VHH binders against q96fz2. Designs and how they scored, part 55

Target 1, 269 residues: q96fz2
Amino acid sequence: CGRTSCHLPRDVLTRACAYQDRRGQQRLPEWRDPDKYCPSYNKSPQSNSPVLLSRLHFEKDADSSERIIAPMRWGLVPSWFKESDPSKLQFNTTNCRSDTVMEKRSFKVPLGKGRRCVVLADGFYEWQRCQGTNQRQPYFIYFPQIKTEKSGSIGAADSPENWEKVWDNWRLLTMAGIFDCWEPPEGGDVLYSYTIITVDSCKGLSDIHHRMPAILDGEEAVSKWLDFGEVSTQEALKLIHPTENITFHAVSSVVNNSRNNTPECLAPV
Key: E = the ipSAE of ESMFold2; O = the ipSAE of OpenDDE; V2 = 0.75 times the mean of E and O plus 0.25 times the DockQ between their complexes.

## First folded at step 3 (VHH)

Design ja2 (framework vhh_8pnl_2; at its last look DockQ between E and O 0.01; V2 from the best seeds 0.00; counts 0 for: pae E 14.3 > 2, placed apart)
Fold by ESMFold2, look of step 3:
Formats: structure tokens, C-alpha cells, sequence
Structure ja2 (fold): chain B 269 residues (1-269), chain A 120 residues (1-120)
């Protein structure tokens, strides 16, 4: 996974993240750094995207089932990194493979500290390759959405009324991530950054690409992944597997250029 | 600075063999689609072989079973075993890497190249 859409205005995104704490109380996640949220139909590595994480990461003795939402940098910068410039990291941390996560220091260390997060998106993009060619067909990939008689089509969201019919009740894609906190050696704010865990693709996606993000399908999976106070690393990793509960459609090559931030990026062709 | 370093090039007789290597220090090597390209003087760079991060391979037609692309993710190394070399295989050989989710029309990373010369 190297490209997502996360375009909802902050208030709509926050409402879509409504959850129940361990006591059954309906809550919204509390924002950290809300001004760093940059909605776009076309998010790429090194950009900030919102993630969910446990309040216990920020507050001593907090209820670990309570959620914070915060923009973090895509591309994990390990806490042990010694250079002053994150671009000097010699390996890519945009994703991490589930089958080797405990073998890689960049991921094992923060995971052992309970630094699990849920990466939020409308959905993600993937480029289908034909064998023997450089031509690629982009697809937008997302959870199946519940239909009502008043539900709109993604391609018909040209006006405020039609946009609301599609997006107001959109089920956000929830991907398993790991984050770390890096203190620049020369000083400055702590950098929060994340990686998306990947797995082998499900059968439904295997003709598009051989890998997919680890998707947390449902509130139980999301809650267990986030709750590092009650759920061990070993138990949490059992949540990491492919899912067939996914749908997709082809999109135009407009999405290829990461500077294009328009609804056309995810519109069906 | 590039993250990819090729080695194993050199002078070889027609019908001989060489094994090219391409190393990357990244721990996420397995997430890259990797390829070998070559460029002869006065020609455009052309694909030789590709290995996807999932392990499937693709070869240019001129390879015709003579070359084998492989990877060792534990060593972060890409290989090209070249057998039955012909004078037409003389070129600068480059490794290239692309994140499996990149949307670009070209590979993200390229090595500096290693020269292969096939001459009597």
C-alpha cells in the first residue's frame, strides 16, 4: 500500500470514527494536532494522514480503550535513528511485512512498546501490472458500503447534495499500523510516524497485486489492535491476515500524479 | 546518493557466464519490485528481467532462457545469472527498484551500473 485517499473534512472524518469505550459509552476520538490534517484524494508516503491510537500513549493511567486521532507521517522513522534528516534512512518504512515484523528492528522495537495504530483512509489505490509490460491500471480499493435507497454513487458526487449521499456514511478503511516517536538530534518537535502492515493479497485482489494492507475488519479487531494496555503484541498479531471483505473499481490515470487532488482520482471509469 | 550497488560485471568469452549482484541495505527489500535493465552504446535502456515482490518473474524476449533473475531477501540482494552470453549482450547493466505501490511510470531507484563485455 503506497497511495490512499483520505479526503473527508475533519468533522465528517471524526463522526465516522465514533466508537464505544470498554464501558459501552459512545465517544468520538480526541484530536491531537488537528491543524496538521491535510485531506486529499491522493495521499502518498511522507504525507500526514490521521491514525487512531490509545489515549494511554499520551496520558499516564488513562483508559487504554479510549482513542486519540492524530495526523502522523507516513513512513516510520525509528526512535533509534541517529541522523538529523529522516531522508537518510537507508530502507523503506512505508510498509512492513507481517511475516517478518518481529525480525526487523525498525518495527519490532516500537511494536514491543505497544505502539500500534489504525491508519484511516477512504480506501487505497493499487496499480495492476501486466506481465512483461510497464503499463499499469490503477484501482481504488475500499470496504463494501451499505446501500440505502438514498445512497449515491462515487462517480455522481459532483455537487454538495450528491457528495453527502456518498460520503456522509462512508465506512472508512481501517488498516493495521505501527508507529514510532523520533526525537530529532538537533532538537525540535517529536516526529510521530507510521508504517502500514502488509499481508499476501486475498483471492479477490490477487489479479491486481500480490500484497495488500492488513485490514482490521470490524470494531472488535480495531479495539484489540489499539488496546496495548490489555492486548499483548502476540495476541494483537493474530488479527493480521488478509480479508475478502473488499471491493474495488478501476480509476483513471489522473491518480498517477500524486499532485492531483481531485474527486476524479477515485471516480470509476 | 543511490541505494543500489551492482557488481559482478566484467569481460567474458562468448558462451560464458556471469552472475550480476545488486545490493541494498534496506530491511524492507522484499517490498520492492526489482528489475535488470541494460544499455548498449547509442541505444535506449531496455528491460532484461523483472522480479516482482511476490516472486513472479518476467523476461525480455531476447533472454530466451539464458538468464535467470532471483532475489535473496535475507541478504537484500538481487541476482542475474547470465549464461550462454553473446556479443550482443555487451552493455551497461543496471538494477532498478520500485515500491510495489508506486504509481510512477519508471522505477524509483536505479544503481550506477556494472559493465558486461562479451568479446573473444
Amino acid sequence: as target 1 above (269 residues)
Amino acid sequence: QGQLVESGGGLVQPGGSLRLSCADAGFTFSDYDMAWYRQAPGKERELVARIYSGGSTNYADFVKGRFTISRDNAKSTLYLQMNSLKPEDTAMYYCAADLYYSSGTSYDYWGQGTRVTVSA
Scores: ipSAE 0.000, ipTM 0.226, lowest interface PAE 14.3, mean pLDDT 84
Fold by OpenDDE, look of step 3:
Structure ja2 (fold): chain B 269 residues (1-269), chain A 120 residues (1-120)
Amino acid sequence: as target 1 above (269 residues)
Amino acid sequence: QGQLVESGGGLVQPGGSLRLSCADAGFTFSDYDMAWYRQAPGKERELVARIYSGGSTNYADFVKGRFTISRDNAKSTLYLQMNSLKPEDTAMYYCAADLYYSSGTSYDYWGQGTRVTVSA
């Protein structure tokens, strides 16, 4: 996964992330550093995206079932990194393979500390290799959405201009991530950054791409992944597997350019 | 629920200029795609210009470089600089905020409009 969409306003994101704590109380996640959030239809590595994480990471003795929403840098910077510039990291931390998560220090160590997060997105993009051509067809991949009477058919080959109101009740894609905290050697603000765990693609997506993000489908999966106070690493890792509960549609080549940030990026062609 | 309030409309001669403003209240302005629409008497509401949360802009064909849409996120204000105005530009102008890519006039928030009259 190298490209996502996350364009919803903060207020809408917050509402979309409503949850129940372990006591059954309805809650909204509290924002940390909301000013770092930048809506975009075309998010690339090194950009900030909103993630969910347990409140216990920030507050001692907090209920670990409570959630915080925070923009973090995409591309995990390990806490032990000694260079002053995160861009000097020589290995790719955009993704973490599920099969090697426990073998790589950069991911194993923060995971062992309970630094699990849920990366939020409208969906993610993947490119299908076309046989015989150097051209790749991009696809937007997301959770199936509930059709409301007012919502246009999501995934239909409708022009972007014909899209109806579909985002009020958009179900966000929830991807399993690992985050770390990096303190710059020269001082400054602590950098929070994340990696997206990837798995082999499900059968439905296999023709498009052979890998996919580990998607946490449902409130229970999300809660267990986040709750590092009550759920062990071993139990959490059981949640990491391919899911068939996704849908996708072809999009235009507009998304190929990371500078393009318009609804056309995710619109069906 | 958010509210949009337009201002800056008025009477202007052909070839003149106006600057419209739209101020928001009650929603996170910087996160929304914004647009200007207009409706002339007896005509349908039509798109004039859009500015996305990322800053990209698009314009209707009739604008032909005469209008500029901009935003000040710190002030939660949308602008439309209109130059070289023509009698055909006479309309009620509306600002809108959008959570989604929509067709037509389906925006989440609408202002009450400001009237622009271009007449000799």
Scores: ipSAE 0.354, ipTM 0.706, lowest interface PAE 1.3, mean pLDDT 89
ESMFold2 (binder alone), look of step 3: mean pLDDT 77; pTM 0.780

Design ja3 (framework vhh_8pnl_2; at its last look DockQ between E and O 0.01; V2 from the best seeds 0.00; counts 0 for: pae E 17.5 > 2, placed apart)
Fold by ESMFold2, look of step 3:
Structure ja3 (fold): chain B 269 residues (1-269), chain A 120 residues (1-120)
Amino acid sequence: as target 1 above (269 residues)
Amino acid sequence: QGQLVESGGGLVQPGGSLRLSCADAGFTFSDYDMAWYRQAPGKERELVARIYSGGSTNYADFVKGRFTISRDNAKSTLYLQMNSLKPEDTAMYYCAADSRYYSGTSYDYWGQGTRVTVSA
């Protein structure tokens, strides 16, 4: 997983993240650093994307089931990193393989601190390698969406009213992540950064790519992954597995250039 | 990152067997998903078999259980045992390592290939 779409304006995104706390009350997550949110149809590593995490990471004695939403840098920078420039990190932290997470210090240390997050996206892109050619076919991959007679197609969302038909009730993809907090050695703001956990692809995606993000399907899974106050690392890792509850469609090569930020990136072809 | 070097190709009669190997000296061998691909002259390159870092495998339908992919992480070596070879198996065989999960932009590492010729 190396490319996502997370394009909703902040207020629409926030409403899409409505949840129930452990007492059954409907809530919205509280933002941290909202001005760092950079919506785009075409997010790549090193960009900021919103994640959910427990309020307990920020407030002593907070209810660990309450959620904060915050932009974080994609590409985990370990807390032990000594250089002043995160781009000097000598290994790739865009993704974290589930089968080796406890063998990699960059991931096992923050995981042991309960630094679990849910990475939000409209969906993610993968490129299918076609036999006998250098060309790759990109696909946009996302949760199945409920259709009604009022639902618009993704390709018809070019006007404000049609956009609302598609996106106001969009079910955001919820991926399991690990984050860390890095204090620059010469001072400055603490950098929050994340990695996306990956697993073997389900059968439905195996012809596109052999790996997929670990998807947290449903509010129980999301709540358990986030709640490091009540759910141990060992129990949380049981949530990390492939899912067949996923759909996709082919998209044009517009998405190949990460500078392209238009609805065309995810429109069906 | 090490270099991938294939060996074990050659000329064999129909029904014969060959064992291909692909060596890499890299510390990260156990972290790669590995694969064998083949390309006949004038044809597109096609997947033969994959083995994931966790050990699960995937085979192209044309293999029909004739080939077995395996890896030995202690020796940093990938293998393809090829049995019941047919003339249509004649191709250049390449090993590949998928490093997508170790960089912000994914790329594959490829060997130079080893020739397999199956003829009477």
Scores: ipSAE 0.000, ipTM 0.133, lowest interface PAE 17.5, mean pLDDT 84
Fold by OpenDDE, look of step 3:
Structure ja3 (fold): chain B 269 residues (1-269), chain A 120 residues (1-120)
Amino acid sequence: as target 1 above (269 residues)
Amino acid sequence: QGQLVESGGGLVQPGGSLRLSCADAGFTFSDYDMAWYRQAPGKERELVARIYSGGSTNYADFVKGRFTISRDNAKSTLYLQMNSLKPEDTAMYYCAADSRYYSGTSYDYWGQGTRVTVSA
């Protein structure tokens, strides 16, 4: 996964992330560093995206079922990194393979500390290699959406005309991530950064791409992944697997340029 | 609940200029796609210009470089600079905020409008 969309306003995003704590009380996540959030139809590595994480990471003795929403840098910068510039990291940390998560120090260490997060997105992009051509077709991949009553049918929007109605209650994609905290050697603000865990693609997506983000489907999966106080690393990792509960549509080549930030990026062609 | 309030409308001669403003309250202005619409008497509401949260802009064909949409996120204000105004530009002008994709049919917030009259 090298490109996502996360364009919802902060207030809408917050409401979309409504949840119940372990006591069954309805809550909204509290923002940390909301000013670092920038909505975009075309999010690339090194940009900031909103993630959910347990409140226990920020407050001692907090209820670990409570959630915080925070923009973090895409591309995990390990806490042990000694260079002053995170861009000097020599290895790719955009993604973490599920099969090697426990073998790589950069991911194992923060995971062992309970630094699990849920990366929020409208969806993610992947490019299908076209046989016989050097051209790649981009796809937007996301949770199946329920059309509002006005559209009369349950499912993803098949046409631009119906697409607007789908966004009224868009179900956000929830991807499993690991984050770390990096303190610059020269001082300054702590950098929070994340990696997206990837798995082998489900059957439905396999023709497009062979890998996919580990998607946490449903409130229980999201809650367990976040709750590092009650859920062990071993139990949490059981949640990491491919899911067939996704849909996709072809999009224009507009998304190929990371500078393009318009709805055309995710609109069906 | 968020609110949009337009201002800057008035009477102007053909060839004249106006600057419309739209101020927001109650929502995260910088995160929204914003647009100007207009409705002339007896006509349907039509898109004039759009500016996305990322800063990209789109204009209706009739604008032909005469209008400029801009935003000041620090002031939570949307602008429409209108130059070379024509009598056919006479309309009620509305600002709108959108959290959704570009359909132009429904927005999260609408202003009450400001009237622009272009007449000799």
Scores: ipSAE 0.743, ipTM 0.874, lowest interface PAE 0.5, mean pLDDT 91
ESMFold2 (binder alone), look of step 3: mean pLDDT 78; pTM 0.786

Design ja4 (framework vhh_8pnl_2; at its last look DockQ between E and O 0.01; V2 from the best seeds 0.00; counts 0 for: pae E 19.9 > 2, placed apart)
Fold by ESMFold2, look of step 3:
Structure ja4 (fold): chain B 269 residues (1-269), chain A 120 residues (1-120)
Amino acid sequence: as target 1 above (269 residues)
Amino acid sequence: QGQLVESGGGLVQPGGSLRLSCADAGFTFSDYDMAWYRQAPGKERELVARIYSGGSTNYADFVKGRFTISRDNAKSTLYLQMNSLKPEDTAMYYCAADYRYSLGTSYDYWGQGTRVTVSA
């Protein structure tokens, strides 16, 4: 899980994140650093992507069920990291295996501080190894979209009008993450960064790849993962498991180069 | 509360094969990561193979492709197919189960073990 799409304009993304707080009030998440949001069909490690986290992380005595949305760097930089350049981190923090999360200090420490986040994306990409070759077939993997039914058009892709309407009501993929806050030794702004928790792939994805992101399927799971004020680490970790509620389609090799940021990256082939 | 029971151990000649089974009762098998461990006389218990709830596997280096771990969630049974057995594989073999996302450093359930002896 090293590539995602998160291309929606900020206002569309924000609307897709509407939620109910503990009292049942409809809310939108409050942005932090909205100018750091860089939408793209082709996000890779070290790029910023929006995550949800509890407002309690930013304000003493805040309602822990209220959500903040903020861009964070993909690839967790531990608070104890002493180098000036995060690229010098000697271990990969793009993903965190669920079976060892409490064994690695890079993840255990922030998790113990309640630094749980929900990583947002349109969906993610995975590359399937093809038999008898070293070539790989990329797939775009996402929540089933009941509103993605055709408008009656014939062909692989719907008409432009239907495609725009699909994205306006897109169900964002919600992945379990852990974040940390790093203060650069030379000074400057605190760096917020995240890792995506991974699990064994479900049966439906096992032909593509043996691992998948830990997906939080539904508002109850999302709320419990975010709410470190009311949900302990032990209870939250019970939310981390594979899901079969996932779909996919093959895409062209355009996505292979992370500099390609076009709708073709996720278009069915 | 579930219990794990191993079977299939015994005496076998070098180069032979055995198939170990581990059955559970009372828990949702598909929610657990499963493993085989072994303990030779006078040695510490060591991992042989692990199979995660999603089907991925991990083998100790000493297995060298000789053993295959598998699971049948419908039958709540874990298996270890042991081929090309060597005298150094002589040990008590244990199955273990851990809820996929538990915070513990040990497995939730252990079996009583089944003895495997490889002798000419």
Scores: ipSAE 0.000, ipTM 0.109, lowest interface PAE 19.9, mean pLDDT 84
Fold by OpenDDE, look of step 3:
Structure ja4 (fold): chain B 269 residues (1-269), chain A 120 residues (1-120)
Amino acid sequence: as target 1 above (269 residues)
Amino acid sequence: QGQLVESGGGLVQPGGSLRLSCADAGFTFSDYDMAWYRQAPGKERELVARIYSGGSTNYADFVKGRFTISRDNAKSTLYLQMNSLKPEDTAMYYCAADYRYSLGTSYDYWGQGTRVTVSA
């Protein structure tokens, strides 16, 4: 996963992330550093994207089931990194393979500290290799959306004419992530950064791409992944597997340029 | 609830200029796609210009380089600089905010409009 969409306004995004805590109380996540959020149809590594994480990471003795929403840098910068510039990292931390998560220090250490997060997106992009050509077809992959009274048929997402109605109640993609906190050697603000855990693709997506983000499907999976106070690393890792509950459609080549940030990026062609 | 308030409309001679403003209150202005629409008497509302949250712009064909849409996120204000105005530009001008891929029919927020009259 090297490209996502997250374009909802902060207020809409907050509402979309409504949840119940362990007591069954309905809550909205509180923002940390909301000014770092920039909506975009075309999010690339090194950009900031909103993630959910347990409140316990910020407040001592907090209820670990409570959620915070915070923009973090895509591309995990490990806490032990001693260079002054995160861009000097010599290894790719955009993704973390599920099968080697415990073998790599950059991911194992923060994971062991309970630094689990849920990366929010409208969806993610993948490119299908076309046989016989050097061309790649981009696809937008996301949760199936629920039909609303304003939306046409369940297949309305595939029709440009109904596309405007699909976003009324968009279900956000929830991807499993690991984050870390990096303190610059020269001082300054602590950098929060994340990696997306990847797994082998589900059968439905396998023709497009062989790897997919570990998607946390449903409130229970999201809650367990975030709640590092009650859920051990070993238990949390059981949540990391491919899911078939995904849909996708072909999009234009507009998304190929990371500078393009318009609805055309994710619109069906 | 968020509100949009348009200003800057008025009477101008053909070939003249106006600058419309739309001030935001109550929502995260910088996160929204913004647009100007206009409605002339007896006509349907039509898109004039759009500026996305990312800063990209789109203009209706009739604009032909005469108008410029811009935004100041720090001031939560949308602008429409209108130059070389024509009598056919006479309309009520509306500001709108949205986060959806819209075909110009549904926006989350609309202003009350500001009247532009171009007459000799």
Scores: ipSAE 0.685, ipTM 0.848, lowest interface PAE 0.6, mean pLDDT 91
ESMFold2 (binder alone), look of step 3: mean pLDDT 79; pTM 0.800

Design ja5 (framework vhh_8pnl_2; at its last look DockQ between E and O 0.09; V2 from the best seeds 0.00; counts 0 for: pae E 16.0 > 2, placed apart)
Fold by ESMFold2, look of step 3:
Structure ja5 (fold): chain B 269 residues (1-269), chain A 120 residues (1-120)
Amino acid sequence: as target 1 above (269 residues)
Amino acid sequence: QGQLVESGGGLVQPGGSLRLSCADAGFTFSDYDMAWYRQAPGKERELVARIYSGGSTNYADFVKGRFTISRDNAKSTLYLQMNSLKPEDTAMYYCARSTYYPGSEYFDYWGQGTRVTVSA
């Protein structure tokens, strides 16, 4: 997973993240660094995207089931990295394979500190290799959305008002991530950055690509992944597997240009 | 999307120089991160140098200042200037571009390669 859409305004995104804590109380996640949130239909590595993480990462004695939402840099920068410029990292940390996560120092170390996060998106993009050509067909991939007579699927809207209502009730894709905190040697703010864990693709996606992000399907999975105070690394890793509860549609090549930030990026063709 | 085409490889003596080129007319070159990788016989591919769309560069440690990656967006061409070549630099050299697909690697569109041999 190397491209996502996360375009909702901050207040809409926050409401979509409503959850229940361990005591059953309905809550919204509390923002950190909200000014770093940059909504776009076309997010790429090195950009900031919102993630959920446990409040316990920030507050002594906090309820570890309470959630913080914060923008983090896509592309994990390990806490031990010693150069001044994160782009000098010699290996790709956009994704982390689930089968080697405990063998890679860049991922094992923060995971051992309980630095688990949930990466939020409208959905992700993947490019299918077309036999007999160098051209690739992009797809937008997302959770199945509850269909009502008024909302339908993406592209069924007859007016801009109807399109806005579809997104007001959108079920955000929730992907398992690992984050780390890097202190720049030049000084300045600590850099929070994340990687998305990947798994073998489910059968439904195998014709598009052989890998997919590890999707946390439902509040129990999300809660267990986030709650490093109550759920061990060993138990959390059991949540990491492919899911068939996913849908997709073809999109135009407009999304190929990573600087293009328009609704056409995810519109069905 | 066109094909990445590498050129400029060949046989050189130790201490010599080569300039590798990679061209493709089938995409918006300036929008992509680009890289050179190499693969010696029986070994895994390894990163040589990377250049981001914004111009920042990274080099593998074995380069040690001997190679320079650059790009010319007007010509849609990626370059690798290779100086002070050593026998251990003998490999097939590949041009790669990013498409940001899932996995730990995101450079997954590759050219055919150009062979560099540093003679005894």
Scores: ipSAE 0.000, ipTM 0.180, lowest interface PAE 16.0, mean pLDDT 84
Fold by OpenDDE, look of step 3:
Structure ja5 (fold): chain B 269 residues (1-269), chain A 120 residues (1-120)
Amino acid sequence: as target 1 above (269 residues)
Amino acid sequence: QGQLVESGGGLVQPGGSLRLSCADAGFTFSDYDMAWYRQAPGKERELVARIYSGGSTNYADFVKGRFTISRDNAKSTLYLQMNSLKPEDTAMYYCARSTYYPGSEYFDYWGQGTRVTVSA
C-alpha cells in the first residue's frame, strides 16, 4: 500500500470513529496534535495521516480501551535511529509484511512494546498491471458502504449536498499498523510514525494486486488490536489476515500524481 | 542516506565502463518502477533511464545505446551498465523508486547517489 485517501473534516472523522469502551460507554476519540491533520484525497508515504491508538500510550493507568486519534507520519522511524534526518533511513518502512514482522527489528521492537495503531482512511489505491502494456489502471479500494436510499452510490453524488451526505456516513477503512516514537538527537518534538502491515491479497483483489493492507474488520478487531494492555502480541497477530469484505472501483489517472488532491481521485470512471 | 543504496561509482577514463547498483530494501521491489537519474555540477537533475515493473525500459536521448538499465527482482537490485563513458557523463547518479502510475515524473524514494567521474 503506497497511497490512501483521508479527506474527511476533523469533526466528521471524529464522529466516524465513535466507539464503546470496555464499560459499554459511547465515546469519541480524543485528538492529539489535531493541527497536524491534513485532509487529502491522495495521501502518500511521509505524509501525516490519522491513526487510532490506546490512551494508555499517553497516560499512565489509563483505561487501555479508550482511544486517541493522532496524526502520525507514514513511514516508521525506529526509536533507535540516530541520524538527525528521518529521510536518511536505509530501509523502507512504509509497509511491514505480516510474515516477517517478528524478524525485523524495526517492527518487532515497537510491536513488543504494544505500539499498535489503527490507520484510518477512506480507502487505499492500487494499480492493476495491464497485460502486454505499460499501462496500469488505478483502483480505489474500501469497505462496502451501506446504501441509504438518500445517499446513493459514490457515483451518484450529482450535487455537493449529496456528496456531503455520502461522506457523513462513510465507513472508514481500518488498517493494522505499528507505530514508534523517535526522539531527534538534536532535541525537538517526538516524532510519531507508523507502518501499515500487509498481507497476501484476498481472492477478490488478487487480480488487481497480490498484496493488501491488513484490514481490521469490525469493532472487536479494532478494539483488540488497540488494547495492548489486555491483548498480547500473539493474540493481536491472529487478527492479521486477508479479508474478502472489500469493494473497489476503477478511478481516473488523476490519482497518479500525488500532488493532485481533488474528489476526482477517488471518483468512479 | 535514502532507502535506496547506490554503489559502483568511481573514476574511469573516457571510453571506459562502469556498472552501478542500487539495493532496494523495499517491501515488494518487483511491483515498482525504477529509474536512474544524474546531476552534474551546476546542472539540474535529469532522467537517465527508467525500467518499469513489467521490465520495459526507457532511455534519455543522450544515452544513445551506451547504457543499459536492468533489474534483478530476486535480489531487489537495480543496475545501470554504462559503456563508452564520456567526460560529459560525469555526475552524481541517483537511484529512484516510484509507486506512481507508470510514466509519472515523480518518485517516492531516492538514494543518496554514487559519484561517477570520467576523466583522462
Scores: ipSAE 0.016, ipTM 0.237, lowest interface PAE 7.9, mean pLDDT 88
ESMFold2 (binder alone), look of step 3: mean pLDDT 79; pTM 0.806

